VH-VL binders against Large ribosomal subunit protein uL10m (mRpL10). Designs and how they scored, part 261

Target 1, 224 residues: Large ribosomal subunit protein uL10m (mRpL10), of Drosophila melanogaster (Fruit fly) (q9vpl3)
Amino acid sequence: RGKINIQRPKAPHYERARVVAVTQPKYPELPKAKSCFKTRAERTQQQQENPYNEIIAREVRNWLDHSRLVAFFHLSSITADDIFRVRVQLHKQNLHLKSYGSKIIEQAVKNTRYEAIVPLFHSNHCIVFSPDPEKTAALLRIVRRVPQMVLLGGIVEETMLSRNQLVAYAQMPGLHAVQAQLVQTLSQAPGHLIQQLQAHQNSFVQVLDVHAKNQMNEETPKST
Below, E stands for the ipSAE of ESMFold2; O stands for the ipSAE of OpenDDE; V2 stands for 0.75 times the mean of E and O plus 0.25 times the DockQ between their complexes.

## First folded at step 14 (VH-VL)

Design hb94 (from gn1 with light chain H98E; framework fv_imvotamab_arm2; at its last look DockQ between E and O 0.28; V2 from the best seeds 0.00; counts 0 for: pae O 2.9 > 2)
Fold by ESMFold2, look of step 16:
Structure hb94 (fold): chain C 224 residues (1-224), chain A 118 residues (1-118), chain B 112 residues (1-112)
Amino acid sequence: as target 1 above (224 residues)
Amino acid sequence: EVQLVQSGAEVKKPGESLKISCKGSGYSFTKYWIGWVRQMPGKGLEWMGIIYPSDSYTRYSPSFQGQVTISADKSITTAYLQWSSLKASDTAMYYCARHWGYSSFDYWGQGTLVTVSS
Amino acid sequence: DIVMTQTPLSSPVTLGQPASISCRSSQSLVKSDGDTYLSWLQQRPGQPPRLLIYDISNRFSGVPDRFSGSGAGTDFTLKISRVEAEDVGVYYCMQHTEYPWTFGGGTKVEIK
């Protein structure tokens, strides 16, 4: 069972909150956590009328629009100290670790090709944004040491990539321009060409996986 | 090249209306916010508000809420700042600047001087 | 509203000497997303402002490396390692962590 990874929105300014309290009667509100019987329409309207969510959703949209690398992770229970250390390491590499509620993400990607990512945010999660797609390898190296962050997939150069595709992208040592052209070719190539490119990429990843496993086996203690 | 080109200087009398413009070019207009900043003569910078041109969502500084109207027409990549009734205290330089959240106001217009007097 | 306080108000300096400008916010500039949204602007005489530094310490494109930013929490500093004639103007810190966005009062850098 997951710890809820919540994004804490900034509260309204004190003076605005004071004016609302003075000018309108405040009734005790029913505990929202106890009420499981709200209609779908009531939940939707309540969410749509929150002006802070509208601001944050557009900020998320801006991060999506200006990040050439976006990576999605499932987040297991993690201490505040550990997540802070990871955030600092990532920030040094121009990698920005963030988390948002699913409703904010849904609003941010509405009417975009990224709508498919919404289900990833119904559970405990985090997102890493960066303008630098060449930082994908650095991201994966840092997160490898954080088992609480499980890579689900990402977006590179406005193209959604699966976990394995993102890992393969990160392992290509080449030019940024060549990497962008490869991603574009995969997204637009006909079926036979796409299958050929994916097969070559998968073979390359398999070779690297064998190499990585051989390195781990060389460090394994001797059998008794 | 990214450019924000503002409309020319204005000389007005109190009570008159005014709409000044800021045309963006050389970038994707709907991916950035446009902000308006006032600089009164001899004074510092004051944030007036911003607009997200993609859907015209606006946010005003409390000091300017109800005093001005910020709008945009994304089909001609232009943002506007408008007064329905100018006051002498509105005499100032007005800048537009683009913003996407992380890198702050990165490109600025040349400014529009508005003079409101007799 | 977050108040941004700059010191000094005026900084007359000799060419080639360093300058240091301080900016203090009335509350933490760390936004709920974990980032700190503090930037520095330069306004040369008769010109619009231009971005120098964002994210506390990142130089914007085309800004000379004699400009550097530092700080955390509520205390931030802009340094000019060797002031040149073209550095004359007013420098502003700005926060865009929360609405309304606010600027410092400005620091006038002048050559003596």
Scores: ipSAE 0.629, ipTM 0.835, lowest interface PAE 1.8, mean pLDDT 80
Fold by OpenDDE, look of step 15:
Structure hb94 (fold): chain C 224 residues (1-224), chain A 118 residues (1-118), chain B 112 residues (1-112)
Amino acid sequence: as target 1 above (224 residues)
Amino acid sequence: EVQLVQSGAEVKKPGESLKISCKGSGYSFTKYWIGWVRQMPGKGLEWMGIIYPSDSYTRYSPSFQGQVTISADKSITTAYLQWSSLKASDTAMYYCARHWGYSSFDYWGQGTLVTVSS
Amino acid sequence: DIVMTQTPLSSPVTLGQPASISCRSSQSLVKSDGDTYLSWLQQRPGQPPRLLIYDISNRFSGVPDRFSGSGAGTDFTLKISRVEAEDVGVYYCMQHTEYPWTFGGGTKVEIK
């Protein structure tokens, strides 16, 4: 009686295999937890029929208006779980990750100062909003760990920035630090000026002193 | 400092019209929502509606839809709540409050007491 | 409409003792984007409401550290670690995740 190799069961006879294949219960696919991030196709289809598009568009506008930092990202083959993880990390930093359909964005920014962002929404995308522009560095730090999120650009203090500009901005010292530096520089300026002014006066006095000493030496008659 | 200052107490009769005001100061008025909240005597808080002063987009609670009108004049940084015809049941304290997307009703007016009696 | 249920209705507390207020929503307050818009307000006698906590657990500016918020989904809690005399009043939870925005019924905190 050949030892039934339980690790490598012999393939059943083709007829049995066929019967087994046909009799396998088709379990309804568990409703895939609809990713909070709908595919572009799904978003587009929903936007055509959704009476709530206006509401969502206004929501987007609201976020734009209240945000001092807005970053736009392309999403490349990211899983819902990964998005969730990133969202949690961002949320801890008061960074809010959202995703909207392109049509909704178009509607939201139509006839507004934000209209220039529309071309950024050609593919799967997400937006990160923050009320604090100082969180730019934190945002970039978090996103660096997520290769599926590609920075496209952003808006900081109502100014649209390219990817490179946004990166550069993140590397800048905070506004307060810059202000402090400015104050320090300004506070040193008068001192330097005074020093420079005094330096000329002091040099002049020294030259005069030397001249006076030389004259006194010439007037001392060599008493033979 | 952010402040919301509401108009004074009102005593009215049933059937009369009323418009109360909420003036915002110390912040960019057009960048924040203004909401109205009713509090009946000895009762809890009820959200009535909200307005975005920038474009005057307004949302109402279904309970207050058609009963009141919320408006804003951004030029004078003032929001309004108005009734066309008051009822005795409108007797309450009315609060305006500032709202924005990253928080909640963070600043409140002092309230306007409206008394409607025959 | 989302119904906000607060418990207890009244919370008599001894000075220096902790207090806890629960707020339950009839449905999840988590929005599709993962944000939860739940706030706690304090209303002292004769005063307008004051924001204490926003986004479940964030203390508003000027709010003492004895106040803390927690929770997720449908269950939320406001805690006062040590009740002070100035903490007397009615506390409300508020959801602003979905329209219409709704308040809890309120919890009256009073000193024994």
Scores: ipSAE 0.561, ipTM 0.788, lowest interface PAE 1.1, mean pLDDT 86
Fold by ESMFold2-Fast, scan of step 14:
Structure hb94 (fold): chain C 224 residues (1-224), chain A 118 residues (1-118), chain B 112 residues (1-112)
Amino acid sequence: as target 1 above (224 residues)
Amino acid sequence: EVQLVQSGAEVKKPGESLKISCKGSGYSFTKYWIGWVRQMPGKGLEWMGIIYPSDSYTRYSPSFQGQVTISADKSITTAYLQWSSLKASDTAMYYCARHWGYSSFDYWGQGTLVTVSS
Amino acid sequence: DIVMTQTPLSSPVTLGQPASISCRSSQSLVKSDGDTYLSWLQQRPGQPPRLLIYDISNRFSGVPDRFSGSGAGTDFTLKISRVEAEDVGVYYCMQHTEYPWTFGGGTKVEIK
């Protein structure tokens, strides 16, 4: 174990050094030392968090700037395996499912036209990006079978749309001129849309109940 | 439409400073990253770093951190790569390229040849 | 750093014959955001690089359909179904999954 080391100058083991350190007096010196230790811990924590958040936030902003379709979802508990299956299916349609911490989202959209989306991310969430707005119908078809993902709203052609407006847009596939007019007609100020979504947060349980009932009706269709 | 135009070839001595440019046109300059890539004579491509022109945020490869400075002036849609003190080992072709997350480096400048010799 | 290894170093090809280039990464290229950031670039003699393929298999605008990409995780392939004279050059794979971004060593496509 240690017999070979007895031939050389004694170096105290980690545990022995710790025990000796613990027996030293914690009187007048330590209050000021603890304050210094706290500022050092705060600096290292700040350094570790800030570099990661800084570049990822700009990557998120970059995706927002280049996606003609952005859809926002509330995300209930879902297994890694299930979300992976959904992501693969979406990717086949050029739909990119991503999730980010709320701090990263806040940094990404701060001082931009997207700042109004911040309240959407106070709970579990995910975002689907696509350069192709024609894929909105495919997105809703795929997500319809994923009850853990609840559509909150989105951005189509730089226009903020509520859930109902996005569903209406999806129902007009292949009619480009009409779809463009519909987006303009349905458009709302981001603040107004967010206020409507915030109001609906308190009815989230009812929204989930409606989804559950709709899923049950779809799985067990009625016969005549 | 989309074009990146780099400054002309440079011949310098070791220890001299240098600033080369990359001017973007035909797109929204502030919505794309600009990256710099080095190609040593007869060698492959090396990523040096990127800049987000909207707020001048930079990220460097560890191999180039402290050796070069990347900057941008969004008012004239131009990105820059600068050396405070050139070395003979800096002799290379330098490319700028436009980047956004999904498409990677999609449009490239024509390159700036930098030759550093005594 | 993620190391990108390309094989072969050179690929002499008869006009009209297929060519295949392999790219292997030292780590999975699946980013934490779920996407794989693997691209292929072509550099013709005396010219700057040009983007051929991004997101493993998506052809960039103006790229002929004789070019195709495939792969997942750590193993990726670029194929040219029928090599033309204009395809002479060096081909590079690139990852931008992790910083620093890295390129493969290049594969030189030459006509026999």
Scores: ipSAE 0.767, ipTM 0.897, lowest interface PAE 1.0, mean pLDDT 82
ESMFold2, look of step 15: ipSAE 0.616; ipTM 0.835
ESMFold2 (binder alone), look of step 15: mean pLDDT 93; pTM 0.956
ESMFold2 (binder alone), look of step 16: mean pLDDT 94; pTM 0.957
OpenDDE, look of step 16: ipSAE 0.036; ipTM 0.597

Design hb95 (from gn1 with light chain H98Y; framework fv_imvotamab_arm2)
Fold by ESMFold2-Fast, scan of step 14:
Structure hb95 (fold): chain C 224 residues (1-224), chain A 118 residues (1-118), chain B 112 residues (1-112)
Amino acid sequence: as target 1 above (224 residues)
Amino acid sequence: EVQLVQSGAEVKKPGESLKISCKGSGYSFTKYWIGWVRQMPGKGLEWMGIIYPSDSYTRYSPSFQGQVTISADKSITTAYLQWSSLKASDTAMYYCARHWGYSSFDYWGQGTLVTVSS
Amino acid sequence: DIVMTQTPLSSPVTLGQPASISCRSSQSLVKSDGDTYLSWLQQRPGQPPRLLIYDISNRFSGVPDRFSGSGAGTDFTLKISRVEAEDVGVYYCMQHTYYPWTFGGGTKVEIK
């Protein structure tokens, strides 16, 4: 067939749903009772904060914590077939395209280091996750052919990057080259800073704090 | 070195309470789910539930909801599985395992054998 | 609940020969986020389970390349290209697309 797979949209097409609705008449309550003390807004709020949203928000946070590459995109109108094709291409490169409602994203990142991303999701959006930051170049090559996806920025190795910085990262020879350059930048610290570090005969508590911070940075970053 | 170390074997009578433990080390404890899996003698694996240690959010299999309690103490990187009143049918090997969304259960504890007999 | 059906129930295999295990789910395991959450676990006698494959076909760290996974939708396969003595054990497929998470019934691989 002309499809990548025979997989169809999760829900029936709008036209099919409309036909079903028309052929199966709905009989609302004939005697219309007054609503309970709760307003429609309060009921909608309760539904949005249901247990399903609670688990999904933690799943999103889990993906953020374990992805060394996260890219944020504005998503314009796109067909189910087109997004499916993009998803398949990305998956071959260990890149995972996901879309979540803005409320779920807000719940996932609230009180975490990722909270700064919230403004990126005030409009239609999608996110690409990967455990492999070296796939940034592959990501940008694939997305270049998808005009509906507009890169907003991302997170690489726990560092927030603008669109331009992500593009620059994709051009580097590899992760080791980027890490080497960051180390070189840090090693150019002023002489007075080295003197300050030597003068600070820190207490055991501060030595443990430095060690804990270094260990968190080497393994899994600590969320405040 | 990532490892999950579980508490030792338990022999109990019906009606007794029990709390078994799973201590994680070598990784950021709060960034992984901890799940509990039961294996009855000579049978396969059954998922019981999970906990997100960062905020102690729990999700249970319907078959185990109300029968056990899963908890965690992130200050000592330990997760717990607890029964208020044991039954003979609770006799099984209980495993804890670390989970994150993509890799599934990647590291497993050695198991805790629980025997319940009168 | 998602039912995970494994075939065969047991697989006696000659050393050095291939083994193949099938896993079928009662409905598609493609999650609403677009990924398929299917894993394969190995349990050697007297030992805890060990992750072999995740996300259908990705080999976990330290797992020999003689193990491979494939499949899509509802039909998944674990292959061992050249069975070794250490491969004796019970193999389980697992889905974590839908709650509750469920395991296959297991396939016992043994040497004949």
Scores: ipSAE 0.726, ipTM 0.871, lowest interface PAE 1.2, mean pLDDT 80

Design hb96 (from gn1 with light chain Y99F; framework fv_imvotamab_arm2)
Fold by ESMFold2-Fast, scan of step 14:
Structure hb96 (fold): chain C 224 residues (1-224), chain A 118 residues (1-118), chain B 112 residues (1-112)
Amino acid sequence: as target 1 above (224 residues)
Amino acid sequence: EVQLVQSGAEVKKPGESLKISCKGSGYSFTKYWIGWVRQMPGKGLEWMGIIYPSDSYTRYSPSFQGQVTISADKSITTAYLQWSSLKASDTAMYYCARHWGYSSFDYWGQGTLVTVSS
Amino acid sequence: DIVMTQTPLSSPVTLGQPASISCRSSQSLVKSDGDTYLSWLQQRPGQPPRLLIYDISNRFSGVPDRFSGSGAGTDFTLKISRVEAEDVGVYYCMQHTHFPWTFGGGTKVEIK
């Protein structure tokens, strides 16, 4: 159900033109009153889960469950042509550049092992998925020439890695056994610690909030 | 070894209820969607719906919405397709298949033949 | 609903010769996430469908390299470089970019 006319970035130039021509006459026009500003009721409606977001959140979870390489990026302003170019280069290496709203990401990872990634998506972001972790070196080589994409970290073989650890992993292309051992080592307490530290870095103000302290003191969890 | 094993062939009369099964093995059942596909005799494939076994979320094709119910029991790694009241037009081969967003339907069950006649 | 049109309806081919099947969608299969969710399935007589190709051109595990896929947007092709006796069957394209998910009408590959 995606609206091709309002989405960015788009398909390849020749493909994009054809798709726009096919779908353009079907685009519904919003009433003027709703175009001017949103009422309180309309803002409330936007806060509610909708069927489109429900399926996409599960699709994101499915990609996370099946990708042995997931890389997280901050994304600065970039032209549609530039991001299309990057997507084509990445796809040739079985690397899939995707962008989702932060609320969809939060819904996808809530109550899962991936929940720690939520703080990474408070600003403009994109994610690269691949079933092949050996493509990490190719990924970093391609994004090195895309200053708008800043690596934040990633997940390799279900282990959270910092930016520096992911770079180190990428520097061992073709050394299958060494790469496997590194991931195994990082899956111990040090790997868990790195994941925790990354979460703290992105949520520092919230963790130290006076209201949070008050809430913790008043809260009586079932587990206690 | 990934396997999807479906229940045996069924012969029913119009108006009867039916529930057929699809048991997954050799993989993490909750990490894949299970879909149901109908193939009428001598015809092509029709997507009926999918279920996400992790939380039992379902999505149906509009032509099958309200006609069938898809469910799953992750404790026994089994998905189900159910009719409350069968019609002669439900005569078909029914396949289950596992799905994830990239590889599409990658492994298929052997099929369950459902024959509805008076 | 997205209509998937396959040509030809039937493809008689001599053993060892190539075969080509076309699949055309009524709308672009490029999803909002940037990927194209097109796959190809093979159904041999009396057997369930089998995945051959996903993501336009990626061969599924155990699929011989004589099978290849190509295409973009709305126009897709499955090629068999050297048809073997075991390749007899009906071939379907499928899209899962947009709900409802839809299959092509099928192409029957037969040996001459």
Scores: ipSAE 0.747, ipTM 0.881, lowest interface PAE 1.1, mean pLDDT 81

Design hb97 (from gn1 with light chain Y99L; framework fv_imvotamab_arm2)
Fold by ESMFold2-Fast, scan of step 14:
Structure hb97 (fold): chain C 224 residues (1-224), chain A 118 residues (1-118), chain B 112 residues (1-112)
Amino acid sequence: as target 1 above (224 residues)
Amino acid sequence: EVQLVQSGAEVKKPGESLKISCKGSGYSFTKYWIGWVRQMPGKGLEWMGIIYPSDSYTRYSPSFQGQVTISADKSITTAYLQWSSLKASDTAMYYCARHWGYSSFDYWGQGTLVTVSS
Amino acid sequence: DIVMTQTPLSSPVTLGQPASISCRSSQSLVKSDGDTYLSWLQQRPGQPPRLLIYDISNRFSGVPDRFSGSGAGTDFTLKISRVEAEDVGVYYCMQHTHLPWTFGGGTKVEIK
């Protein structure tokens, strides 16, 4: 439809405007003293107070319901790029690295047998989920290269395990019966395990806090 | 093994109410979300909303908010999609599908054809 | 809402030849948890949709090896290495990264 007008040369005024735009002098942008954008922390705080958390908490519950392997980590300072690379390596092994706010974790585990794990998440944390517990060995191999991730413990086949118990599980053959027997043999009462996991987390957090707040200490050289 | 079985086809007049069902079997009903998807005749798929049967938490697409109600009865492993007053524009195939965060809509019902005409 | 654009709208293909379907999102599909929730569905004539690929590249149970998915960010591809007669149907991409969840417009695969 419509009449077709075929023109070969470009309009002179258009070509001139284009040249002027390319050669226009550039001036440094003036820094803005005040900003209307919010910091990452302020955005996170607002998100934790709104209904957005309701769907995420149910997604976390869904992950817990469908994962036969859940591993808990303390997470020290790490760049977004570094954590993304770790996530990619884990994903190749059907291991899913997730990070959620402590309030979301609390909402997700309310009215479940996992409610006792909430104290583990009062500090920086991340969780690795997998429907395949046979991938525990791959998980430990990958995170060995990531000093910022400190294994606290986990859940295998709905049983709470300490760090040492997870290491033992990882060394087992990929036979379900053998692995189930090991889990039963290594399992502890949840109360005692949670206490041990919290103690290890608190010790690490304490070390990190001292390191972060470390003041410059001058060494006084002395002759021998 | 895993099945979602939907209620049969419906022929209705504008202004009538309707409630169609989706019965899950072969899995733990409360551990999965159930979503509803509309497909108008000769057109593509449209997400309507989801429900988490464990606590009946629902989320709707903005296009369907206030137009339909999604509910579930976990005692009989059944999810529902309901209209208080049907319109001719509601004529479509309606699918229910099971959802989990790691996987998309993995198992689908056979569909319920709803025809609304005067 | 995130718009999912599929190309082509129709793909006539000779039996045994490859087919490729593209899906582009109006926004990045990387969720706050770091994952990308992009799936591909197949709908054969007169049948409900069937999950083929989830999480960009993972084949669902029972899906033949000839189907593969790839992509990142906003650009995703479904490939069928050698199209068979039973592959006739409409293919949809779907994102469930951000609410509201949205589908592509569909690509009809037909045999020449």
Scores: ipSAE 0.462, ipTM 0.736, lowest interface PAE 2.6, mean pLDDT 80

Design hb98 (from gn1 with light chain Y99R; framework fv_imvotamab_arm2)
Fold by ESMFold2-Fast, scan of step 14:
Structure hb98 (fold): chain C 224 residues (1-224), chain A 118 residues (1-118), chain B 112 residues (1-112)
Amino acid sequence: as target 1 above (224 residues)
Amino acid sequence: EVQLVQSGAEVKKPGESLKISCKGSGYSFTKYWIGWVRQMPGKGLEWMGIIYPSDSYTRYSPSFQGQVTISADKSITTAYLQWSSLKASDTAMYYCARHWGYSSFDYWGQGTLVTVSS
Amino acid sequence: DIVMTQTPLSSPVTLGQPASISCRSSQSLVKSDGDTYLSWLQQRPGQPPRLLIYDISNRFSGVPDRFSGSGAGTDFTLKISRVEAEDVGVYYCMQHTHRPWTFGGGTKVEIK
């Protein structure tokens, strides 16, 4: 379209409006009119959407839709070789370790039932996907030997579970019907599960902040 | 069961427009990508492009960018491949196939033979 | 574009004997997310392609266990441990690690 455009130029005003319309959700207070002048300084670099992010966000959504097990981890400093060896070990169990930027995760889950997981990805993170929820026990066994990966919570059979609920699920006898029933029962526990996952994320962030400040080693934090 | 059913064979002249279809059934249509693959007579397979039916996001192979349009209507679980102006070189078997990130093209349509000749 | 080279171009095999097909990519197929998106397809005469193997070695649902895949990086192999009459057809490797997605040229398996 628009092979030849001989009309009066409106592109600069439209371009400015588009730049102003694009905001980072992590910044809660930024007046639209006042932010326009500031975003103009960087408009050339941020004017167009990153096509890499667009397709990867849909790939992430695709993985979420097809994984009956999704586990969220905080990831501390780890070498490329070490994480590669963990990935290989997980892959043998049909467990897929992925790492994505926070903006990609947010775009992937926007306007979906998974939107509540966004707060989990404010810090360095990774996600493990699997089509097989029976592999939860294998997952926890493998990551037990990787102190840099700290379990935050997960999704099993489309049900959001806290860290403690996911650990409980992993300890089930191994009967599919019993495991499915437990997931349903755990998801109906008193209190709001999504709110509990957010509380766990906030508590974990607080624990990390204390650890960073004091350099004191702590065991797995206990939260409700 | 999972099925992708494509529209019937087409015989066209150069310069004519064409739209062929691929109807999915037996699965959640919006959770899978749909891809289009061309097979020239007696030749191998060529990836043309994909669509994510949930939001109609498309990506094309550079060889097919601007040559065809891929679209989808999730209300009738159907994906489309269309040409504004056919060329004799478009004569081929066209397959649609279902894709989710890990499993590649797992289920394929039966194919639509398109013949373009004057 | 990633070029996928298959060898041999044709493989006449005696019924009940093994067959092996090689696929080499011009670049590593390891994606930034750590997985390798390499699959194998079978196309019987007059039929659409059928997925045999994905993620190098994972057998798709309903695929006989005589089919196996192996490899890493740029060098991949499809093996048929004991060729049956219904295995006649053209076999393609495919990568969907990097766009554009590309197929190998195909290997024709025939009974001699």
Scores: ipSAE 0.616, ipTM 0.823, lowest interface PAE 1.9, mean pLDDT 81

